# Designs tried in a protein design chat: VH-VL binders against o60147. Part 274

Target 1, 175 residues: o60147
Amino acid sequence: MLEKNKYLYIFRHIQTNQVLLSQGNVLKKTALFQLPYPLQKPVAPNGMRPAKLRKDHWVPLLKVEFPNESMFQSVFMQLLNYRKYRSVQPLTSDLLKLPIPVRRRKIMRQEVPNTIADLADILNKEKFPENSVRLQLSDKSDSEYADWPPSVQIDSEEIKLSRGFREKTTVDEAR
Key: E = the ipSAE of ESMFold2; O = the ipSAE of OpenDDE; V2 = 0.75 times the mean of E and O plus 0.25 times the DockQ between their complexes.

## First folded at step 13 (VH-VL)

Design od4 (framework fv_lerdelimumab)
Fold by ESMFold2-Fast, scan of step 13:
Structure od4 (fold): chain C 175 residues (1-175), chain A 120 residues (1-120), chain B 109 residues (1-109)
Amino acid sequence: as target 1 above (175 residues)
Amino acid sequence: EVQLVESGGGVVQPGRSLRLSCAASGFTFSSYGMHWVRQAPGKGLEWVAVISWDGSNKYYADSVKGRFTISRDNSKNTLYLQMDSLRAEDTAVYYCAKDSGYDRGWLDYWGQGTLVTVSS
Amino acid sequence: SSELTQDPAVSVALGQTVRITCQGDSLRSSSASWYQQKPGQAPVLVIYGSNNRPSGIPDRFSGSSSGNTASLTITGAQAEDEADYYCNSRDSSGNHLVVFGGGTKLTVL
């Protein structure tokens, strides 16, 4: 995109627990190019691959506000690198012994805790100023997947979902 | 913040059994695989066993296969190692360690360890 | 079953650079991780995925890998870096899903 941004939105699939990263509060069709992850050519629920972006199947996991676009870009790129690294690691023999659908379900279920842990690890390494990064979650218990640095301020208010399982969004939601 | 606390070590005679526990806190225990790693006095680290996040998959080092059983209770955030038919060569400090996110090789947090001494 | 080999000991002068190496076939397909262990203490992860640092680990620690060899480099060694260092890798080929190197004792002179 041509516009600067300082927000990272992370979505999760309601059935598979797969994660999509977005620079906006609305998922674009191109976000599907982040899938399949980590398996090559996994079967999507009820299909060989996602045919279309079903926006009603993806709910907000968390929103991160950075002090500026440079910090956002640094963290976002590092998070993508973590995901790339995970996707190229050899599978363990116990996973390889499982039927493909069962193996995929187990791997996909780990994407939420893995993404949250990766985010926290990146923020711990970067040593940003105290309380400079604001984190808001849809389920505050998900913050327990990681040990957060002093640079992170976890919002006590959860992201509120719409009645249709979508986040209510406003153009200026920083407060 | 993340803490792993082992317990259950002690002195036991060869052929006896011992059960180790590892109490976990500071992370969502049910979302991660867990490992046991041991270290004999003056020796290096030796991997012992791993259990998947849901307890459905378990793997063991050849040296303990058939004698040791790894298990977990996600409702209690506790990892276990049941050690049967103990031998002198099982004498070691036993560490529990958290898997980084998949069932794989790097262990991001370790407990303080508990000493098991097998002697007659 | 796979094995990782490390030299048993290495020394470095205070403020100088030292490289600890780990070699094994599993490193051709899996990244190495490195652990620091001080006497009477539990191991601490210092490098994972060949060259990433966990939070709280000084930036003087770095990792690299090529072929069947992985290396841990400490630039500007400090007295507190004196410890045993272990490499670790994933081995899916045998019953040992995780393998450790034999360890390298680092002495800071």
Scores: ipSAE 0.000, ipTM 0.470, lowest interface PAE 14.4, mean pLDDT 78

Design od5 (framework fv_lerdelimumab; at its last look DockQ between E and O 0.03; V2 from the best seeds 0.00; counts 0 for: pae O 3.3 > 2, placed apart)
Fold by ESMFold2-Fast, scan of step 13:
Formats: structure tokens, C-alpha cells, sequence
Structure od5 (fold): chain C 175 residues (1-175), chain A 118 residues (1-118), chain B 109 residues (1-109)
């Protein structure tokens, strides 16, 4: 009777392009521990990082609606693990020529296309019914980072969030 | 030629600590993720831990999480495994292994034996 | 415990073909890699990404995969191929990021 969550929200950081996964439309401070590179420098002893969420720095990237909670949990877990696999990837020779902070910025910039590609890969390997997974993007061109299976329906409807994660309106665009 | 040389193994009592080292040569150590894999006497291979190129990301097998700490010193081309609260079931040969980027292990060290016994 | 299933032992006559199999749900979504281990020695990668050979590995070694099963084939087995063989793969479905098979001891008669 409880636990009816069927939605995966993915947010991107406006400055670094890093990605956070959430089981709801509100980010929690604990989500920051998903990041391969912390936004804040370590201050506490033994490398502990204070978690501080600035929701004005995060915007929605995409929202996925699954047919049931079991499928949601499976995809969510697999996507987190795919990010762990990617975090261990070797550096290319071009990255080695860059200072560490610049190197990390270039790696972080790839999180959006990588996450979208990983989501599509997981969905291609799962046997979901046709048009059973609803995908909503903030920028439709981001769908081009992957080939989507027949189970996915890409919706034109914009993601709705509470104040603080406001979408750009026609008035804001004209301003 | 790629070489990985483990050291630091030995006999230790349950509840004590031991620190393993792995000296790497023949490749750009700071560019690659590194793993520890163990093998109990007469048993199969078990993955233990991994560390990313700069040490910012670390992951552990459930059996060692909270007790083992993986670390690296890129200036010395050396990988470490700090093993705390050792148990009899931690008895194994510990291998240092290089990741080519897809979580398969293209090079392994010779291994170092850790025996946890009273 | 291993998450991938391998038969514990298999035998092959010198010059004959042998197939070692590895089975598990992770193989439906991830490639298998194969390691050869001789007594008292470290494992050696012989196949990765289902059917790629590292430099220095004889061409008699090949791999294949179908569904939840991966196979290592040695065509024309030699005495030096006598060893334990382990498969492994990534497992994105759970808390185990990497899983191994229990190993297969190959005896060359």
C-alpha cells in the first residue's frame, strides 16, 4: 500500500554539468554524496565533506515515469552503478596535459551525455512493454545522446517543479 | 613492461590491522583505476576494492566495507590497502590489479599472503 | 560466494577442443572476461569483452556469449593450458559491482 514512487528525476548542476538522481522532485542533501567530484573543498578531518545543497544551482534535466515501483528501483540502482563504473575510467592523454581542476571540469562536462546514454542502455536491455516508460526532458535535443527502445515515449510536456527550480517561461525568454 | 609488486602480507591475529602496498611500474599509474582482488587458500577469486585515478572515488565489497580502506600515492606509483578488524575469513592471497577502463583486470601482481589466525 | 556458475572441473585430450561455460544473470547485460591461473601464480587475462584476446594470448583461445551464458573455447588444447579458469563480469543490478565464477579446473590428458 505504501511506496508507490514510479518517478526518477535527474538534475544537472548549472556550473559543472554534474548530475544528481532523485526519487522525487525535491533534492536531499544526501544526494550530494553521489558526486564523483565534490562541489565544496574538504574542511573536516579525514576528508569528510559538509553536505550543503543549493537548489538554485540545480535544474531539471529529465524525468522518467515507470509503470511500477519495482521497475523504477531496478533502473535507479543500475544507473547509480553505471556512474560508479564510469568514475574508474582511465584518463585520456589530452586530459593528462591539463591541471587537475581543469581536468575534472572536462570530465564533469560529460556527465549529462553519459547519464542519458546509460539510461537508454539500461532501458534497451530491460524488457518493458511498448510505450510504458514516459520520458520528459527540459531540452529535447538531449534525447539525441542515445537511441531509445520502443518501451520509451518521449513527451513534449515540460517538467513541473516547485518554486526554486522554476522553468523558463515565455515572459522570461522575451526579457 | 607493466609490473605490479605487492608487499606487506604476513600472519596477524584476529581483530588486528595490516597494511598492504602495491608498487606499480611500466604504465602511467596516475591515469588508471586500481583494484584489490583476493583469493582464499584453495578457493576462487573475490573482488575487494577499487580506487579511481585521483583517489576521489572508492568502492568496496560488502564483506570488507567499514573495515578496509583503499588509498594511493600517485607521486610514488603505489597503491595501498589498510585492513582493520581482521577476521579469519580475510585469510587470502591479495592481488593488486590494473583496470583498463571496463572493470576487467589486464595486469595482476604476484600476490601477498595474509593469514589471520590465533 | 561467486555470483556466476562454473562447473568445478573439466578434462580434454591433447589437441582436442574444450568449452568452459559461465552462467549468471549479469551476463545478459555485461561482457565476460576470462582468466587463466596456474598453481602458485597470479591470474592472467586471456579473454575480455566476450571475445577479445590481449596481445600474447594464443589464437586457440576464443570467447562467445548468448543470453545469460558466456563460454571460453580452447581449440586444440596444449599441455600448457592445464590451469584453473575464472570468468567475471560487472553486475549493475546489486551491491556487488564485480562478480566472479567459482572457477573451472582444466586437466589436459
Amino acid sequence: as target 1 above (175 residues)
Amino acid sequence: EVQLVESGGGVVQPGRSLRLSCAASGFTFSSYGMHWVRQAPGKGLEWVAVISWDGSNKYYADSVKGRFTISRDNSKNTLYLQMDSLRAEDTAVYYCAKDEGYWYFDYWGQGTLVTVSS
Amino acid sequence: SSELTQDPAVSVALGQTVRITCQGDSLRSSSASWYQQKPGQAPVLVIYGSNNRPSGIPDRFSGSSSGNTASLTITGAQAEDEADYYCNSRDSSGNHLVVFGGGTKLTVL
Scores: ipSAE 0.790, ipTM 0.908, lowest interface PAE 0.6, mean pLDDT 86
Fold by OpenDDE, look of step 14:
Parts: structure tokens; sequence; C-alpha cells
Structure od5 (fold): chain C 175 residues (1-175), chain A 118 residues (1-118), chain B 109 residues (1-109)
């Protein structure tokens, strides 16, 4: 990176679709702290937080390049706050009627679109300069989960999928 | 106020070496990538090299690859360009430029002239 | 390596509008930045990210992009705007990482 810590990577779990935020393209063990403690044995998909980080179970969902670390940090923290807020909200009556395993699966399935929507919302509020934020998605269709502000330039190329990390390109290595 | 001050330029013979310095102030030097850009007399701007904030990544234009070395000392807020095996075509004003994180340069030094002549 | 092309010279009457255009494949995937350079001086950033003005840059400067082109527009050219203007962008090919246009000399008549 040219500037310190300006890359946000969002990973999804291949089984549970849980989402982890990462500063950089390599997931750290500490990233698991983003997930709530499991009620039972911490084994995915039954567990909310895996006991161990299995990098091969996580694939990059999107990459966001910010102009500088400050912008990155702001957005990163806001994302965490959004997630935290959702986690403490009361469950709907419909969800409460479901068996716990089914309920958990349903909630987890929404983490990806919710996270993308959160990101877009945050970026819309931040009003960063036009085309100052570069967004690259593993699946271009995921961009449809939200309206992106002019500050976001969506990369025409998709992220090359590597479990646990995104391989650096020559350009990425330089930046 | 952001300031970039280049030094080390001068007249040198082909094949010789020269080391340029860029003293930075007014911003957190260690947080930003830095570039060298040069401009031959009466010509346009040419990107030369970049170094990441921590010095871990360095890249060069093909025209200088293998001959020039970019480096930095964050403790001194200084950027360097070691130029070896200088050629006549290396004659230029050399600018240090601050990266704003997206491959544009929000601040430039005044430049230092390097003249390679026999 | 990717190249950016600019017209070598353009002229504009005082108070009129002029557009300087930059063209190249790199502009399809990266935003252009523009620099003003007056004789004997270092370049000054005037537009970044296609259409963002740094602090201190007059609002008569604006940017636009389309396809493989980017343009710098000066609406109401002033005498002090006479200068060389350079565009730059990322080089996605990785050969130079950053590429500059050849520069455009703007004459204010």
Amino acid sequence: as target 1 above (175 residues)
Amino acid sequence: EVQLVESGGGVVQPGRSLRLSCAASGFTFSSYGMHWVRQAPGKGLEWVAVISWDGSNKYYADSVKGRFTISRDNSKNTLYLQMDSLRAEDTAVYYCAKDEGYWYFDYWGQGTLVTVSS
Amino acid sequence: SSELTQDPAVSVALGQTVRITCQGDSLRSSSASWYQQKPGQAPVLVIYGSNNRPSGIPDRFSGSSSGNTASLTITGAQAEDEADYYCNSRDSSGNHLVVFGGGTKLTVL
C-alpha cells in the first residue's frame, strides 16, 4: 500500500455467509471477534463464532480502496457500529417462531446484503469526493444491493477469488 | 503547511551516480507514499518511481529500472532517489511528489535539476 | 505501457471557456487528475478524481470524463490560467503505474 491501511476487505463464510471485515487482504485471527459467541459448540454452521480461523472457509466479497487511512478508519468503525446495532435489536415475531437453527441460518443469510447496504449507506453519508473510493466486487451483481454515491467508482473487474485472501496484483502491491 | 524540498541535483557525467533527497514537512510523512517525477528541459512530466509509506514496496518506470533506487527514512521525513549509471536522457528537473492515496499528487517540491553531460 | 494523449496547444480568449482533453485506455478504469504548470514552477494539482478541486483552486476549473477520455474545463479563462496542463492516471497495465499526458500549452488571448 502506498498509504497506510486504506484497503477494506469484506469476507463471507462459504457455509454460513457470515461476514468479516478486514484491514487488508489477509484475515487475521482477531477478525473472529467480530462474530458473536456461539450458544453451543463453536462449529460452523451451528456456531456463530468459529473456534478457529479457517481461512479456506472465507472468500472475499468485496474490496474497497480508500484515499487514505482516515477515511478507511471512519468507514470501518461505522460498519462495525451498524453491525452491532443490528445484533442488539429485538428479533421479529416471525423469527422467534422459527426453530433456533433455522432462525440462525436466516439471520446469517442476510449478513452479506446487509453489510453491502450498510457500506453504501455510510458512503452516501460521508460525501467523499467523486470517484475517490474504489469498489471491487467478487460478484458484480452484489453491487445491486445498494445505490452507490458518486464517490464510489465500481471497478469493472471482479475480484479474483481466493479463499481467505485476495491475491495482490502488481498494481495492488504498489498501492 | 506541506513542504517538499528537493536537493542533490547538479551536473554529472554519464555513467556516474547521484543521490537526490526530498525533505518533507507539514504532514505525516510516514503515512503516505511518495513519488519521483521528472521533467526534461522543455518536455513533459514523466513518472519515475514510487515508494510505499513503509518502504516495503517500490516500483519504477521502465526507463530507470535497474539503475535508480527509491528509498525513504521516515524518522527523518526524507525521500531519496539513488541514481546510478546516469545517462544523458536522465537530464531533467526531478520532483518529489506526495501521493494522496489514489495515484495523484497533491503536493510537489520545487524540483532539483540533474544534468547529465559529458 | 499505457499512454495519455493531449493536444500540444490550445488557445482561449479572455473570459471564454476552454476544454483540454486527455485520451487513453487507462482512463477507462481510473480517474484523471490534472496539473497546472507555469514556467519555472512546479506542477500544481487543479483537479483530481475526474472532477474534484483541491482547496485554493478556483471554481472555474472543472473536470469531466467519458469513456477513455477526460477533460479539464476552464469556464471564464483568466490571464493567469495561461500555463501547461498535464493529465495523469493510473496505469492498470502495471508497467508505469502512473502515466502522464504529453501536456497542453494553454494560451490566453
Scores: ipSAE 0.052, ipTM 0.651, lowest interface PAE 3.3, mean pLDDT 87
Fold by ESMFold2, look of step 14:
Structure od5 (fold): chain C 175 residues (1-175), chain A 118 residues (1-118), chain B 109 residues (1-109)
Amino acid sequence: as target 1 above (175 residues)
Amino acid sequence: EVQLVESGGGVVQPGRSLRLSCAASGFTFSSYGMHWVRQAPGKGLEWVAVISWDGSNKYYADSVKGRFTISRDNSKNTLYLQMDSLRAEDTAVYYCAKDEGYWYFDYWGQGTLVTVSS
Amino acid sequence: SSELTQDPAVSVALGQTVRITCQGDSLRSSSASWYQQKPGQAPVLVIYGSNNRPSGIPDRFSGSSSGNTASLTITGAQAEDEADYYCNSRDSSGNHLVVFGGGTKLTVL
């Protein structure tokens, strides 16, 4: 079998702006383990891991095409670790003055720009060949959260949200 | 000003459990991530676990995963480490450490000794 | 590799300059921190982010980094600098989140 390009898929939650990373173009239930452990009190939905994966609540944020498995695995692992590093950072003074539910919502709303910045920081520090990594966004203005290295080629086409990461033409035509 | 005081160390047999506490003062405990770091006698430092400001994120070294549980009570300014299924290799001084950001540990407690022996 | 390697021991004459080195692949993408530990005491942060000193750390302590190597330099070593020194870094590309070096015992002659 011929080696094929490997894709990283990143989803955001339509309501909370939480982020999930995926090796495939469809989220698996185990992706929920990337989210924070549920708090003892039932304080939904902020900072909580949902009990069930609702695939219709998670929409494409971006995808990244890598030329091989090794590059994909390195970046995927680093993104997971960057999230862990960020999750334990101290609160800023402006967050401290907010009620806890509001504070958690503001932290979650930062996950999209933070994940994009993490990806760019990782790619800037890696020594990947020029134009070897193709990035496609659902909202091209999201690329403005970071400065991208020469290794990254940003696709001029946005991901069509009505189709997700994969073609769903049969469903779309059922109108 | 910042002070971290560990307690709960002692001598325990393999397979048993022990609970460590770390009392924090001199800073807003509930806004910081907190860590446990251990040091076996005569050996180097080993990171053990971390917990986020509200306890919603917890991460562990592979050597303790599934056996140790980090927790916190922000109303008491106290960090905890529940250590189950203890092994001889867990014998160490256990330090709690404050994360000022970027995972550097700006304040440490004086440590509490855990000895796991028959 | 993701491990941080340090020489086990280094000596310096009183008043002279010494470098303690730390090597590992994680240092290509993460800054080193340095901790001083005297016998029976907890570690003390002396350098973070390659070359930043916390308040209260003498300016004879400095850090540097290049490639996969970080260094702690003590100029004009004093008897009180005799201690174990540990480097530390995040390890985002490895299987562990954070790693410590094995430590270097500094003896001031």
Scores: ipSAE 0.741, ipTM 0.887, lowest interface PAE 1.1, mean pLDDT 86
ESMFold2 (binder alone), look of step 14: mean pLDDT 91; pTM 0.938

Design od6 (framework fv_lerdelimumab)
Fold by ESMFold2-Fast, scan of step 13:
Structure od6 (fold): chain C 175 residues (1-175), chain A 119 residues (1-119), chain B 109 residues (1-109)
Amino acid sequence: as target 1 above (175 residues)
Amino acid sequence: EVQLVESGGGVVQPGRSLRLSCAASGFTFSSYGMHWVRQAPGKGLEWVAVISWDGSNKYYADSVKGRFTISRDNSKNTLYLQMDSLRAEDTAVYYCAKDYGSSWYFDYWGQGTLVTVSS
Amino acid sequence: SSELTQDPAVSVALGQTVRITCQGDSLRSSSASWYQQKPGQAPVLVIYGSNNRPSGIPDRFSGSSSGNTASLTITGAQAEDEADYYCNSRDSSGNHLVVFGGGTKLTVL
């Protein structure tokens, strides 16, 4: 059973620009399984364990407030699936000209614009009520990576990086 | 001309292993995600696994997770499927398929290789 | 489970129009693609991205989508169109990344 959450917290890696999605305002080590290019080599012989989580290396990118848990769950699951789809998509011709390590770095740096574009695409397809979804960004210019539907309201106040997502979150009451 | 040629199919006993290969030509193999799709005799299509352009990302259908391993060798333009702990329900024609990318539709398919798991 | 739903069989008279339907929640957020499969042969892509036709596919094949439903229409069916037809899309449920319909056997009378 999933908890009754209304907030999606999105983090960005300060060096690689890779993105992590979280249901809570603090990252858990298991979130590292989302990464298409792990920050450290796998330690399990038959697979990959999460890399050591350095919480100080991840900063807030975006906070999304949904009107109810059903909308949150739908968007969160779809966004996780979009990340898997992107990890196996074809390379563009410009990337093929680059050495593999440079190529991977460029792909990782695109995770921020890609995640924002994917979020907008999901919200455009879901047809939620007008002004029902609230977005708060750390850098408002990142909203320009996508065209947003009428269901989205972008907060005029940016997330203060010095505070992160540590501010108390208001959750809808169960009724 | 894009061409995909599967090989490695055959008759194998339950619990044994088999490795399938798919030789690709006519496109930049190292640029595309590649898939395995299977079809049991007289049944429909079932997606099995996918591998990213460099092999760093791999995803599997729940029915084969933990038993099958997808891999690739870009220097040889070859896709592989290592099938361990085979079961009767794994009996199928296995196709390798090229991902066009957008909605994960498959623009090119091999002719398939038959795997029969029987005692 | 997360499969797309297709009618298992449909018939059409030579020269008439037939519509094959595919239904599932994943189609609300992802387009359908359609494959033709003749006995003993590999599937052939006939429609992608809901309504795009690959080079070499006859004009009589078209696609459409609305809500959770996608349709393949064959206008003026020919004998060579007799085949199994499968739809597929991305799986929004998270169980698989790709999901196929169960297939529709088209008989041309």
Scores: ipSAE 0.673, ipTM 0.827, lowest interface PAE 0.9, mean pLDDT 85

Design od7 (framework fv_lerdelimumab; at its last look DockQ between E and O 0.06; V2 from the best seeds 0.00; counts 0 for: pae O 3.0 > 2, placed apart)
Fold by OpenDDE, look of step 14:
Structure od7 (fold): chain C 175 residues (1-175), chain A 119 residues (1-119), chain B 109 residues (1-109)
Amino acid sequence: as target 1 above (175 residues)
Amino acid sequence: EVQLVESGGGVVQPGRSLRLSCAASGFTFSSYGMHWVRQAPGKGLEWVAVISWDGSNKYYADSVKGRFTISRDNSKNTLYLQMDSLRAEDTAVYYCAKDEGSGWYFDYWGQGTLVTVSS
Amino acid sequence: SSELTQDPAVSVALGQTVRITCQGDSLRSSSASWYQQKPGQAPVLVIYGSNNRPSGIPDRFSGSSSGNTASLTITGAQAEDEADYYCNSRDSSGNHLVVFGGGTKLTVL
């Protein structure tokens, strides 16, 4: 078994494109705490925290292998901070003109590229050793969302994990 | 008609504790977040705390964090504010306010209950 | 923490129009709500979501927003409109925190 403590998995919701960070390849229920919690009884999907973790609703976006847990923790916390920072930034005038539900959906669609960009930015700043960080993507095209530092080695192989945290099958690959 | 009725206010010495209650009626209490907002005598409004509809999520103003605890009993349609380690600056009329749904607006307020912290 | 600033006091002649303005960074990312508070009474929501009126609020009350500002306008001020007015919005320092302006005392002359 691989050491889970040095692996970052990023998952996206198949409908909302919301993003969850995970230490290891299995999402924990507590990962949902990363999402905003509605103060009123929610009606899903509304771009907030679901009541329950539905494993089949989340697909891996990328996998990052760090040299050690310390580096993982540093990047993990910074990712959370970046997300938090964005959440409190002023909205553009274009977004403000949109109805709230439409606005939320539009923002959520940007979570994937934003998260990838955040990761790259964080790694650029951390200045880890060359090729010390291994990055695998579910979709290779997602790597184009950011410029990666020399510390990042992009694996030519896509991640084999699929929704439900299982290995991809031939059927899955055809989808 | 929506009604919010605060109770539990009074005069208390610094360092002591006080528990406020807010009885809610006229709406589905268990479906909405609830807030406490206070107002010192002759001063403006200050947000204190919020609790989610199911009580699973709570947020506090920095000024009361670690000292105040917001809670609710949906079976009794009641909101609570446990105030510990009270300070003179906590002297205020405390209002319970209904969240409109987003967490930012309060569509209904109680009449408030006065808490006076003095030696 | 986020702050909202208001003029402490404004005056308006009876039947005239007055605008109360709230300013703060949080208003760039969230809508303002406005509350009227008369002496010895609890606050009453008069405007939410920039320009929505709750039931029972006269149509002379309106809201607007621009940049980092929000405004409450009373068109045709009445004597009963004399009160303190508070704006609020989301606290930019947190996801679920609320911030109030300092309040504006409106005198109707």
Scores: ipSAE 0.037, ipTM 0.626, lowest interface PAE 3.0, mean pLDDT 88
Fold by ESMFold2-Fast, scan of step 13:
Structure od7 (fold): chain C 175 residues (1-175), chain A 119 residues (1-119), chain B 109 residues (1-109)
Amino acid sequence: as target 1 above (175 residues)
Amino acid sequence: EVQLVESGGGVVQPGRSLRLSCAASGFTFSSYGMHWVRQAPGKGLEWVAVISWDGSNKYYADSVKGRFTISRDNSKNTLYLQMDSLRAEDTAVYYCAKDEGSGWYFDYWGQGTLVTVSS
Amino acid sequence: SSELTQDPAVSVALGQTVRITCQGDSLRSSSASWYQQKPGQAPVLVIYGSNNRPSGIPDRFSGSSSGNTASLTITGAQAEDEADYYCNSRDSSGNHLVVFGGGTKLTVL
């Protein structure tokens, strides 16, 4: 059984390459507020992002196992904020030559390497104990986007989602 | 040379609204994130809000979230701050600030515009 | 969740060296930048990325950092250096994306 409070899951959108962070193997609707470019127009007149989440459009990118909840919470919060910092970075001159829709697609394609690099940066700065953090990647070559600290063990074991991942209801979320 | 010129400040009663503008020149405005930073009289600097290059992403300090709205018009090289439900504690000089990018340091600041919320 | 900590005031004699400090946990993982503000004027960036000096800033200004502390050093202080000095950094640990120090008023005697 996968636990919510010491496992970080990162999912990749199959069409846009945008990433989504989850505190467990269950994706919550509020995770959509992480996206720099919404997958569909806001449903509310005030510009609120859509609450609907299509779980079949997301695949696991990586899973991180932390030894305790404190380490998990620290890294998770920092990673969310790193994404906010990146979303307001200046455009390079090559991007300015592109039409806006093409420009946005090119920016979105970089979210996977950027998120992996940010995760490694946070882990390098936190100075956790040797081999205390377990990293599983769906594609092991994605580990090449960063230099990892001694605290990280990289495993090739398959990322397992719970049997009822897409069937999770308010009952599962109410716990 | 980079220049940022704020305008729109003034005296306003509590609960009212005010809109600030910042006219930018000397750099490619449409390629940079832009910030608002404020300073209450005799007090320190407080970050208020930021907007991404195309306006898709906006972030606010907790003290103004839900009351202030940051926006931009890249065709006019202008940054805006719409301030609703103003409170006495919003009294400050409001600075438009340019972010160099990666470090979130502010390489250029405008002269500031004073907002006084008083009954 | 708190702003960076700075002493509210410091004094230095003309021509002497002064060190202004900035402390906070965010500085363990993020660099500090420093701003000079003179009365009635906007802040001016004097140091960024802990120890880099922008064009036009005199070489008597320097920065350093270690652990949770960043420092701004002015060697051979001049009368025109009298000002308020603020540090800032990213704060990735909480709800605040950017934090500022409370400011240090430098008096040149």
Scores: ipSAE 0.743, ipTM 0.873, lowest interface PAE 0.7, mean pLDDT 85
Fold by ESMFold2, look of step 14:
Structure od7 (fold): chain C 175 residues (1-175), chain A 119 residues (1-119), chain B 109 residues (1-109)
Amino acid sequence: as target 1 above (175 residues)
Amino acid sequence: EVQLVESGGGVVQPGRSLRLSCAASGFTFSSYGMHWVRQAPGKGLEWVAVISWDGSNKYYADSVKGRFTISRDNSKNTLYLQMDSLRAEDTAVYYCAKDEGSGWYFDYWGQGTLVTVSS
Amino acid sequence: SSELTQDPAVSVALGQTVRITCQGDSLRSSSASWYQQKPGQAPVLVIYGSNNRPSGIPDRFSGSSSGNTASLTITGAQAEDEADYYCNSRDSSGNHLVVFGGGTKLTVL
């Protein structure tokens, strides 16, 4: 029995390179809870949560198509947990040499490659059927941040840039 | 050598508050996540909370969420646990533990401080 | 869903090999680590990342994993190995960052 396909959408912030995970092709305001914050004030995106969601600041990074909801849920929850684990990992000596604002910006710049590596690590550990998971990137060279398992088919076409993942109306091919 | 020394344990009545401290030395405290782990008398280990290197991320076990607050002062190399609305089931030895490299296993532990919640 | 299950007790004769097991769904996606705790003392890390031994831990301690099960093996058990042993892993459900097994008391006969 075929189930409705489920998509994971990943966005990147145009300035900070922070990453947000989404079940939908449009970010909800609650996605900002994925970002760290001090409780007493809204803060700049130097490792902190902005006060509001500016949808024009978040662009597509990648999209993953899963055959069913259970595969999606497994990967989505693991990605969220990988982010938590990375937040408590020890700092490298290079980071410790930097002033705190510069250090936080460098940590944020790592979010894109780290998220792609984490996704690949999760998919390599799962026992998904060959070519069952379709990966589409906004920049296909980003696939080079990781080694991908046989379960992953990397789409040859890049996501066309827009403010989000929404597709324009297309003319259907004859079939 | 890495040293972790807990303090602030004692006997308190249910519904009261207590603040634990953990003094750290022998490593760069401000580069590591720090954890609290507890052990009820005669029972197993239970993870309680973690705080990131700069304090910007905090995570709690469901059993303490909303009642306990983890914090740190990197200028004093000290980890804290503020425990509010204490219950009998919070009775335990509380350990300070150092995270090594993954966010989920602990290479160094303190000797613990006993918290007893009883009327 | 996030609990790790250990047998509460095992025994081994001096010089024999013993295996302590830890089971849970979190272990399908995460490595196990193992701690030794002697009475009145804090836990000591003996195995991390399923099969890595910290410096200073005797080489008779080793680890392995398969499916949702992790194992701690003590080859040639000695009297000083008598202790409680706990496994831990990452929490697959996101309710906790870290989960521990219930512990196994090892008795050396």
Scores: ipSAE 0.451, ipTM 0.746, lowest interface PAE 2.5, mean pLDDT 84
ESMFold2 (binder alone), look of step 14: mean pLDDT 90; pTM 0.930

